# Ledger of designs, part 26: VH-VL binders against Elongation factor P 2 (efp2)

Target 1, 189 residues: Elongation factor P 2 (efp2), of Mesorhizobium japonicum (q983m5)
Amino acid sequence: MVKVIASSLRKGNVVDKDGKLYVILFAENIHPGKGTPVTQLDMRRIGDGVKVSERYRTTEQVERAYVEEREHTFLYADGEGFHFMNPETYDQVAVSEAVVGDAAPYLQEGMPVQVSQFNGIAISLVLPQRATFEVVETEPTTKGQTASSSYKPAVLSNGVRTAVPPHIAPGTRVVVMTADGSYVERAKD
Below, E stands for the ipSAE of ESMFold2; O stands for the ipSAE of OpenDDE; V2 stands for 0.75 times the mean of E and O plus 0.25 times the DockQ between their complexes.

## First folded at step 19 (VH-VL; framework fv_ebrasodebart)

Design v3 (from t3 with light chain D95G; at its last look DockQ between E and O 0.55; V2 from the best seeds 0.56)
Fold by ESMFold2, look of step 19:
Structure v3 (fold): chain C 189 residues (1-189), chain A 121 residues (1-121), chain B 108 residues (1-108)
Amino acid sequence: as target 1 above (189 residues)
Amino acid sequence: QIQLVQSGAEVKKPGASVKVSCKASGYTFTKYGISWVRQAPGQGLEWMGWISAHNGDTNYAQKLQGRVTMTTDTSTSTAYMELRSLRSDDTAVYYCAREKFDWFGDAFDYWGQGTLVTVSS
Amino acid sequence: QAVLTQPPSVSVSPGQTASITCSGDKLGDRYAYWYQQKPGQSPVLVMYQDYKKPSGIPERFSASNSGNTATLTISGTQAMDEADYYCQAWDSRTGWVVFGGGTKLTVL
């Protein structure tokens, strides 16, 4: 954390207010002809999305977060969490299951991932938009059902359930979106 | 996989209320918000309000204060929007949209299919 | 009250670059967002926080935001890009969310 004056804050800065972290959405410095200059802050709380708008004296000190984003390579997961390595320094960071969240099934050994840290603690990940997985099972088409002409259910090698075109068979490698597992295309290899 | 599925179209008379549902699937419901946005025929998008599925906190558009209530049911991953004292100019398609609010991103990244509400006498 | 102003329409030929503007007071000091909507469909997020791109959006889409104006740019415009485009910003004075009036992009 570093103390800064309120008037220095800009959109995208993160501040600590009473132990909670907020992203600045808009900051405006107001210099009236009479009275004390103020800074108006529109902010969003991290974790629950609550939005607040507050005024500070321009010289009031505010705790600003220092956040560093660096590319890492995914190594493996164990009882301590998900482990990543900075490919330049070889430093490793463990990222908690809570931070990885719904991205966990899409992580693959060697995958480049952007890791953001606050005070040495990983707070978020950004995965590549797409990843390739094998279809390990698909549901057969039901004869006589007009509704069965749609995409069919499939299970990927990472356990994710998705829908694929009717002609995709088990063993086929497919590209999916890492955000939601949606089918993109057959892998081209 | 991520889906927001809304309740069906409704026809209402002026003065009535409508409650639109938005069932979420494919993600952790309590880690996101839900915004409600409406669109009158042939017109643009109008934001109505927002609810955090994490804690139930809300913000409503100024024009709708007192007429709108937004709630969630975390056990069914469903958000609700109720609009009361309906008028003919409330005729619109009503959308729910997921609001991301992590460290580096916010936006309405997934939208429901829309629910047409027609208010006519 | 805050207003985001967009041109009602923009026309381009296939392969040309389309630029859609969004103007508002101090918009460059706020985050800007862009949504695409095709007839009869729900909006789709195409750009967020000024220039960031969600998964599945082609590289030909880009955006910027400075001063009072945000701009969505589509290079190598294709027929499939024909749609309405809306900008959005956060503003506590208006109840938090403001949308622009929309721009119809026509590809001929």
Scores: ipSAE 0.643, ipTM 0.866, lowest interface PAE 1.2, mean pLDDT 88
Fold by OpenDDE, look of step 19:
Structure v3 (fold): chain C 189 residues (1-189), chain A 121 residues (1-121), chain B 108 residues (1-108)
Amino acid sequence: as target 1 above (189 residues)
Amino acid sequence: QIQLVQSGAEVKKPGASVKVSCKASGYTFTKYGISWVRQAPGQGLEWMGWISAHNGDTNYAQKLQGRVTMTTDTSTSTAYMELRSLRSDDTAVYYCAREKFDWFGDAFDYWGQGTLVTVSS
Amino acid sequence: QAVLTQPPSVSVSPGQTASITCSGDKLGDRYAYWYQQKPGQSPVLVMYQDYKKPSGIPERFSASNSGNTATLTISGTQAMDEADYYCQAWDSRTGWVVFGGGTKLTVL
């Protein structure tokens, strides 16, 4: 935590207000023709997403929290959330389901993930764009079908539903996009 | 795979109402919002409004206040947009789009295929 | 409500760099987003939070945002990049979303 003047704050900064963290969505310095210059901050509270608008004196000090982006390794998930470890420091951080969102099914033990956090509070994460999973269910392969044929529905080992080329059979490992589960290619491993 | 599938084209008369559906799949529906964006022929994109699939909160464009209603059915992962008192200038392709959640803003990372609504006498 | 202004059209030769601007009052103080729309297709998010690229977006796409202007830059422009591009911003106060008027990028 560091104290900075309000006028120095910019979008994307995180501030502590009344013991809660807020992301600055919009910041502007207003210099009225008459009156005291102020800094307008539109903020979103981390955790519940509540939006607030506040005005500060431009020289008013505000507690700023710096967001750190660090590569972590996914370890496991439990009732407390998703656990990641900094491979350098071995520090662990728990990331809430809310932050992980629909990325959850794509997390694999040992997967490197970029975690953005402030004072140990993870606010976002970025997964590798691609991940490999086994196809556990799919329609029977029809002889003579080429890769250019229509994709067929499949279920990955993580439960994600996707579409795969006709020649893909259960047991085959495939690479998918972690953003939407779309098929990329057969795994080369 | 994340998909938003919209209902089919509609032809309406002035004064009528239209209700477009948007079925979402491939993600947890209730964790995101849905925005509706329309595009008149040969024109740009116009944001219509937003609805939270989590709590049902809505925010409509000012020009459409009172004339548009957005709803969701969580049981079917479907969003609906109703536009009333249709006018000829409401003729457009209507898109639903998933709001990408981040702490910083509102982006639409997945879009429906669009629904053409034609308003003509 | 905020207004975002884009040039109606931009033309580039293949391999050249295309720049599409989006101007708005204090746009640099808020996040800008960009969408690509090809004829007969739905828009595709190509840039979020000023300069971040969604998965699948080519490296030749980049963006910046400062002052009152956001800029989408396409280096080594290809024929497939021909499309309409829309900037978008979010009014954090009202929650309203605004789109630019769109720019038609033509690859000559």
Scores: ipSAE 0.479, ipTM 0.774, lowest interface PAE 1.0, mean pLDDT 91
ESMFold2 (binder alone), look of step 19: mean pLDDT 90; pTM 0.934

Design v4 (at its last look DockQ between E and O 0.33; V2 from the best seeds 0.00; counts 0 for: pae E 3.6 > 2)
Fold by OpenDDE, look of step 19:
Structure v4 (fold): chain C 189 residues (1-189), chain A 120 residues (1-120), chain B 108 residues (1-108)
Amino acid sequence: as target 1 above (189 residues)
Amino acid sequence: QIQLVQSGAEVKKPGASVKVSCKASGYTFTKYGISWVRQAPGQGLEWMGWISAHNGDTNYAQKLQGRVTMTTDTSTSTAYMELRSLRSDDTAVYYCAREFDWFGDAFDYWGQGTLVTVSS
Amino acid sequence: QAVLTQPPSVSVSPGQTASITCSGDKLGDRYAYWYQQKPGQSPVLVMYQDYKKPSGIPERFSASNSGNTATLTISGTQAMDEADYYCQAWDSRTDWVVFGGGTKLTVL
């Protein structure tokens, strides 16, 4: 935490207000022709997403939380959340399911992930765009289908449902986009 | 795979109402909001409003206040948009879109669109 | 409500750099988003939080936002980049979303 003047705050900054963390969504310095200059901050409370609007004097001190974006390695998931480790410091951080969101199925042990933290609280993750999984279920290949044939439904080893080319069979490792599980290519490993 | 699948095209007369559905899949429905965006033929995107799939809170564009109602059914992961008192200038492709960004409303997944034609 | 202004059209030759601007009052103080829309298709998010790219978006796409102007830049523009592009912002006070008027990018 560091104290900064309100006028220095910008969108994306995180501030501590009354012991709770807020992300600044909009920051405006207002210098009226008549009156005291103020800083308008529209914020979202981290955790529950409550929107708050606050007005400060431009020179008013505000507690700003440090934003850290660091590469971590995914370790495992349990009832407490998803656990990541900083490969440099070996510090671990638990990330809630709420933060991980739909990225959860794509996390693999040892996967490098960018973790954004605010005072040690993880707020977001960035996964590699691509990940490799084994196809565990798919429709039988129909003889005579060309490569231009429509994709067929498949299930990956992580349970994600996707669509794969007709020539892909169970047991084949495929690269998919972690954003939506879409098929990219057969794995080359 | 995340998908938003909308209901089919509609043809309505002026004064009528239309209700478009948007079925979400591939993600936890209640964790994200849904926005509706429409696009008149040859025109740009127009935001209509937002609904939280978590608590049902809504916020509608000023232009549509009183005429639009957005709802969700969490049991079916479906969002609905009803537009009443239809007029010719409501003719448009209507999109549902998933909101994803904590830093502001943004739309990472879109439905395929539903054409609503209002004509006498 | 905030108004976002885009040029109605931008034309570039293949391989050239295309720049699409989006202007709005205090736009630099909020996050800008960009969408690509091809004919008959739904919009696709190509840029979020001013300059961040969703997965799958080509490296040739970049963006910035400062002052009152957000800019989407496409380097080495390809034929496939021909589309309508919309900027978008969110008013945190009203919780309203605003789109720009859209820019038609033509690749000559």
Scores: ipSAE 0.349, ipTM 0.727, lowest interface PAE 1.4, mean pLDDT 91
Fold by ESMFold2, look of step 19:
Structure v4 (fold): chain C 189 residues (1-189), chain A 120 residues (1-120), chain B 108 residues (1-108)
Amino acid sequence: as target 1 above (189 residues)
Amino acid sequence: QIQLVQSGAEVKKPGASVKVSCKASGYTFTKYGISWVRQAPGQGLEWMGWISAHNGDTNYAQKLQGRVTMTTDTSTSTAYMELRSLRSDDTAVYYCAREFDWFGDAFDYWGQGTLVTVSS
Amino acid sequence: QAVLTQPPSVSVSPGQTASITCSGDKLGDRYAYWYQQKPGQSPVLVMYQDYKKPSGIPERFSASNSGNTATLTISGTQAMDEADYYCQAWDSRTDWVVFGGGTKLTVL
């Protein structure tokens, strides 16, 4: 973190306000003929997009964050967390289970992931939208059913429970959404 | 695949209300905001308001203050926009749009649109 | 009211460069965004944060934003680029989101 005066802030800067990170959408320095100069900041909170508009004295110090997004490759998980490597520099970063969250079962060795870091600590990840897994458990195939028939429960090779069309048999490779495990299609080879 | 699917077309009389739904799929609903944008026939885009799916915070266009309510139902990943006291100039296609979240503030995915016709 | 002004129309021949402007007070101090809308379709994001390009948008699209003007540029314009184009910015002064009036790009 570094303290800067409010009047130095510009769009794209990230600030820490009361422990929350905000992206500056617009900054304007206002110098009235009488009265105290102010900086007007339009900001967006990182994580949920809440918008706030605030005024600061131009000389007021504000904590400016340095946040980088870089593509990484997933390596493995252990007791320290989930380990990713920058494929250009070979630098590794460990990402906590809390940050990875529900994405954890979808990570595959070598998967490209966008990693956002604040002071060297990963704060968010973006996985590819789709990944391929094998169906390891599901009800016996239903002959004569079409893809329009009701979906049936299934368990994927990563342990995720999902629903698949009735004609999908155990051992079938399927493409799913990494956000929630929803079935997209049968894998192509 | 990320998708926003809206409810079907509506025909309303002046003074009535309409509630348009927007069901999201293919992403974590609570991590992104939803804006509503309308387009009158032959006209440009007009922003109506925004709702955070994370905490329900809203920002409404000044022109629509008092006439619009936006809500979400996280259990169904659905956003709603209700417009009250309809007038003939509210005839438009109504879109929901996802605000890209994680340093993104663009509207990266849009619903198919819902035509609302207000006529005597 | 914050206003983003676009020309109502721009015409180019196939293969030529199209430029669509969006003017607003101190727009270069804000992020500018561009959307393409073909008849009967929803808008599609084509440029964000002044010059950044989403996946799947052709290399011939580019954008810039400085001073009071953002510009969307399409090099080697193709017939499929014929559409309405809208700029957008964030402005808390009245509403958070402001769209330009739109520009109809015609490729003849």
Scores: ipSAE 0.288, ipTM 0.691, lowest interface PAE 3.6, mean pLDDT 85
ESMFold2 (binder alone), look of step 19: mean pLDDT 91; pTM 0.935

Design v5 (from u1 with light chain K53R A89V R93S; at its last look DockQ between E and O 0.68; V2 from the best seeds 0.00; counts 0 for: pae E 3.7 > 2)
Fold by OpenDDE, look of step 19:
Structure v5 (fold): chain C 189 residues (1-189), chain A 121 residues (1-121), chain B 108 residues (1-108)
Amino acid sequence: as target 1 above (189 residues)
Amino acid sequence: QIQLVQSGAEVKKPGASVKVSCKASGYTFTKYGISWVRQAPGQGLEWMGWISAHNGDTNYAQKLQGRVTMTTDTSTSTAYMELRSLRSDDTAVYYCAREKFDFWGDAFDYWGQGTLVTVSS
Amino acid sequence: QAVLTQPPSVSVSPGQTASITCSGDKLGDRYAYWYQQKPGQSPVLVMYQDYKRPSGIPERFSASNSGNTATLTISGTQAMDEADYYCQVWDSSTDWVVFGGGTKLTVL
């Protein structure tokens, strides 16, 4: 962490306040006609999303946390969390379930993931937009249904529920969006 | 797949109340908020308010203060928006939208299909 | 409360670059978000945090935010891009969300 003056902070910066990390959503330097110049910082606490508003003197020192983004490879998950490895240094980092969130089902061994870290602590992940999974359950294909017909419910190998075209059958590998599990296409592998 | 599914169209008389539901699926409901946005015919988007599915905190647009109530049922992953004392100018399509609690800020990344509420005598 | 101003309409020919502006006091100090809404459909988030594209949004969509103006740029505009576009911010002073008035993009 580095101490910086409040007036130097901008949206997107991360600050440490009382041992918690906050992302600045709004930063404004206010120079009143009368009074001491102040910096208004509106922030969101990383982790639980609590919004806070703080006002500092413009020259007041604030702990800025520099967040590093690095590509990691997902290894495995266990009771301690989700484990990623830096392919260059082979350093591993455990990422909490809270940070991984709903991305968890889409993580696959060997998957490259962008990990944002502060002081060795992962604070966010960015997964590839697309991932491939096998369809393990879906409704039977009805003869006569065209490709333009309505999608049918399906369950992927990772347990995610999605909708797939009628011609997709169990055992078929499909590409889905990792953001929401939506069907993209049949895998070309 | 992430989805927000809203209740069906409503027709109400002035002075009546309407309660629109928004059922969320495909994500951890309590990790996000729900905002409600309405759109009068031929008009732009108007933010109505927000509710945290985590702790139930709410914030309503000033224009609707006292007239709107947002709630959530975490057991069913459903958000509700009640608008009371309906007026003709409340006629609009009402949307629920997911709002992240993370560093994305207040962005609405998923939207319901919308619910038309018509207020007429 | 923040006020966002958008041009009511923008027209472009196919293949040309469309620019939609959103103006507000110190808008550059806030995160701007953009939504696309096609007729009869729900809005779709096309840009978040000034310049970031959500998954599934084509690369021809880009955005910037500085000073008092956020700009959504669509390069190589296609017919399918014809829609209403709304900018949006979070006003931290009120904790309210504010939408611009919307811009109708017409692809000629």
Scores: ipSAE 0.456, ipTM 0.801, lowest interface PAE 1.0, mean pLDDT 92
Fold by ESMFold2, look of step 19:
Structure v5 (fold): chain C 189 residues (1-189), chain A 121 residues (1-121), chain B 108 residues (1-108)
Amino acid sequence: as target 1 above (189 residues)
Amino acid sequence: QIQLVQSGAEVKKPGASVKVSCKASGYTFTKYGISWVRQAPGQGLEWMGWISAHNGDTNYAQKLQGRVTMTTDTSTSTAYMELRSLRSDDTAVYYCAREKFDFWGDAFDYWGQGTLVTVSS
Amino acid sequence: QAVLTQPPSVSVSPGQTASITCSGDKLGDRYAYWYQQKPGQSPVLVMYQDYKRPSGIPERFSASNSGNTATLTISGTQAMDEADYYCQVWDSSTDWVVFGGGTKLTVL
């Protein structure tokens, strides 16, 4: 935690207000001809996305979060959340299901991810853009199908439902985008 | 696959109401907000309002205050937008869009297919 | 009542670089977002938070935001890039979400 004056805040800063964390979306310092200078803040509460617009005196102190961003390695998930290890310190960080969100099925043991933390609490993750999974279920290949045929439904080894080209058979390893599971290519391994 | 599937086209008379649904799938519905955006024929995008699927909080465009209501049903992962006292200039395609919600995201990353609402006498 | 000003159209030859501008007072102090909309389709997010590219968007798309202007840049423009492009910001002083008027990109 670092106390700063309101007029120093900029978009992308994270602040603590009444025990809640907010991301600054916009900050403007307003100096009226007469009257007290103010800082206008548009910000979004982390966790539920509630948007708040507030004015502070420019000299009012605000707690700004010191956010650490560091690559971690995914270990495992359990009832406490998703566990990552800092490869240099061996410290482990549990990341809540809320922070991991839709990325959860794409995590693989040993996967490098960027973790942003405030006071040891993870507040965001960035996964690699691509990951490789095995196709567990899909319609058998038809020998005469071309690569231009319609994509068919498939289930990946992580449980994600996606679409694959008709020439992909069950057991094939495929590269997918971690954002939405979309098919990229056959794995080259 | 993340999808937002909207209800079908509507034809309404001036003064009526319309309620458009937006069924979400492929993600945890309560972790993201839903915005509604409309587009009149040949025109640009116009934001109508936002609802949190987490707690039901809403924020409506000032132009539409008093005429619009947004709700969610978390048991069916469905968002609703109701526009009342329809006028001919409410003719538009109505989109629902998911607000990407994480530390660095607050974009509309997935959109419904759109629902044409035609208001004519 | 567009707060954000975009040129109505931009034309480029295939393989050339297209630049689409979005102008607004102190726009660089806000996060800018870009959407692509092809005829008869829903918008698709192509850039977020000034310069970041969503997964699945080709690397030929880039963006910047400084001063009063955000710019979407498409290098090596392809016929499939022909679309309407909208910039967007968050601004609570108006209606929280403000879209630009849109720019039609044509690839000749």
Scores: ipSAE 0.277, ipTM 0.659, lowest interface PAE 3.7, mean pLDDT 86
ESMFold2 (binder alone), look of step 19: mean pLDDT 90; pTM 0.930

Design v6 (from t3 with heavy chain G105P; at its last look DockQ between E and O 0.49; V2 from the best seeds 0.00; counts 0 for: pae E 3.8 > 2)
Fold by OpenDDE, look of step 19:
Structure v6 (fold): chain C 189 residues (1-189), chain A 121 residues (1-121), chain B 108 residues (1-108)
Amino acid sequence: as target 1 above (189 residues)
Amino acid sequence: QIQLVQSGAEVKKPGASVKVSCKASGYTFTKYGISWVRQAPGQGLEWMGWISAHNGDTNYAQKLQGRVTMTTDTSTSTAYMELRSLRSDDTAVYYCAREKFDWFPDAFDYWGQGTLVTVSS
Amino acid sequence: QAVLTQPPSVSVSPGQTASITCSGDKLGDRYAYWYQQKPGQSPVLVMYQDYKKPSGIPERFSASNSGNTATLTISGTQAMDEADYYCQAWDSRTDWVVFGGGTKLTVL
């Protein structure tokens, strides 16, 4: 944490207010013709997303938390959350389900993930765009179907539902986009 | 796969109401918002409003205040947009879109296929 | 409500760099988003939070936002990039969303 003047804050910065972290969504320095210059900060509270608007004197000190983005390796998930390790320092960080969100099914042990932390608190993740999973369930291939035929529903080993080409069968490993589970290609491994 | 599937095209008379549905799948419905955006023929995108699937909070465009109602059904992961007192200039393709939540809930990362609503006498 | 202004059209030859601007009061102080829309299709998010690209968006797409202007840049423009592009911003005070008027990008 570092104290900075309010007027120096910009969108994307994280500030500590009353022990809670907020992301600045909008920052404006207002210099009225009459009156004291002020800084308007519209913020979103990290954790629950509550919007807060605050006005500071431009010279008022505000506690800023700097974002650190570092590559981590996903280790495992448990009741405490999703655990990642810094491969350089071997420090571990627990990330809540709320932060991981819909990315959870795509996390695999050993997967490199970019973790954004604010004062040691992980608030966001960036997964590799692609991940490989085994198809565990899909519809039978109809005779005569070509590769250009419509995709069929499938279930991946992580439980994600996707659509795959007709020629894909259970047991086949496929590459999917981690953003939406969409099929990319058959795995080459 | 994340999908937003909207209800079919509608033809309405002036003064009538239309209710468009948007069924979401592939993600935790209650963790995101839904925005509605319409596009008149040959025109640009117009934001109509948003609804939180978490708490039901809504915010409507000023132009549509009093005439639009957005709702969600969490049990079916479906969002609804009702537009009342329809007029000819309401003719448009109506889109639902998922509002991305990463502490900046203002990006629409997934869109429905659109629903054409035609208002004509 | 805030207004975002885009040029109605931009033309570029294949392989050249296309630049689409979006101007609004203090737009640089808020996040800008960009959407691509091809005829008969739904819009697709191509840029969020000024310069971040969603997965699947080509590297040739980039964006910036400063002052009162956000800019979407497409390097090495391809025929497939021909589309309407819309900028979007969010008013944190009203929680309203505003779209630009859209820009038709033509690849000559």
Scores: ipSAE 0.596, ipTM 0.832, lowest interface PAE 0.8, mean pLDDT 91
Fold by ESMFold2, look of step 19:
Structure v6 (fold): chain C 189 residues (1-189), chain A 121 residues (1-121), chain B 108 residues (1-108)
Amino acid sequence: as target 1 above (189 residues)
Amino acid sequence: QIQLVQSGAEVKKPGASVKVSCKASGYTFTKYGISWVRQAPGQGLEWMGWISAHNGDTNYAQKLQGRVTMTTDTSTSTAYMELRSLRSDDTAVYYCAREKFDWFPDAFDYWGQGTLVTVSS
Amino acid sequence: QAVLTQPPSVSVSPGQTASITCSGDKLGDRYAYWYQQKPGQSPVLVMYQDYKKPSGIPERFSASNSGNTATLTISGTQAMDEADYYCQAWDSRTDWVVFGGGTKLTVL
């Protein structure tokens, strides 16, 4: 964290206010004909999304975090967490299971992932919206086909449970949404 | 499979109220906010307000202050929007849409199917 | 007072580049977002945070935001791109969320 004057803040900066982190949505320096110059800040609190609009004296000191967002490549997971590599520097970053959260089963070796870092520590990830997995369990194709295209239960190779069209058999590779494992289409690869 | 499933179409008289539900599934409900956006026939999108599924905090569009109430029920992963004192110009498709609470502002990445509310005298 | 102004329509031939503008006071100092809405469907996010693209959106979509204008660009436009397009920004002065009026893209 570094103390900066309020007038230096710009959209995308992250600040610490009373122990909570905020993303700057908009910052404007205002120089009235009378009165003290001020910085107007529109901010969003991380964690719950509460939006606030506040004015600071232009010279008031504020604690700023430097958050950098860069694409990384997923490597592997181990007891320390999930490991990613910066493709330009080859530096590795470990991301905790808590930060990865519900995205964990969708990570694949070589997957491009947008990683946000604060002081070199990964704090959030954005995965591609789609990924390909093999169906490892589902009903054989002959049993479900006459249900008017009704989807049937399936288990993917990453352990995720989803629903697939009746023509999908075990061993089929399918494209799913990384948010929840929902079926998109049969893979072409 | 992530879904935002809204309640069915409604027909109301002027002066009545309507309460539209938005049931979320396939994600951790309390990690996101829900906005409500409406679209009058043949018209553009109009933001109505927002609610945090984490703590219930709300922000309402100034035009709708005093007429709208947004709530959530975390036990059922459902968001609600109630619009009171309905007028004919409240006829619209009402959408729920989610916003992620990440480090940078994310957009409305998932939308419900929409609920048509018709206000007819 | 921030009004996001879009042209009501844009027409292009298949394969040409479509450019849809969104104008607002100091819009470049805010994050801009773009949504596609096809007839009878809910909106779909196509660009976020000025220029970033969600996975699954074709590479022919791009966007920029500078000064008073955000621009959505579709190169090699296809018939499936025919839709209404809305820009959106965050602005506490009017409401927290403001949408442009929408642009109908026609591919002839």
Scores: ipSAE 0.266, ipTM 0.663, lowest interface PAE 3.8, mean pLDDT 85
ESMFold2 (binder alone), look of step 19: mean pLDDT 91; pTM 0.934

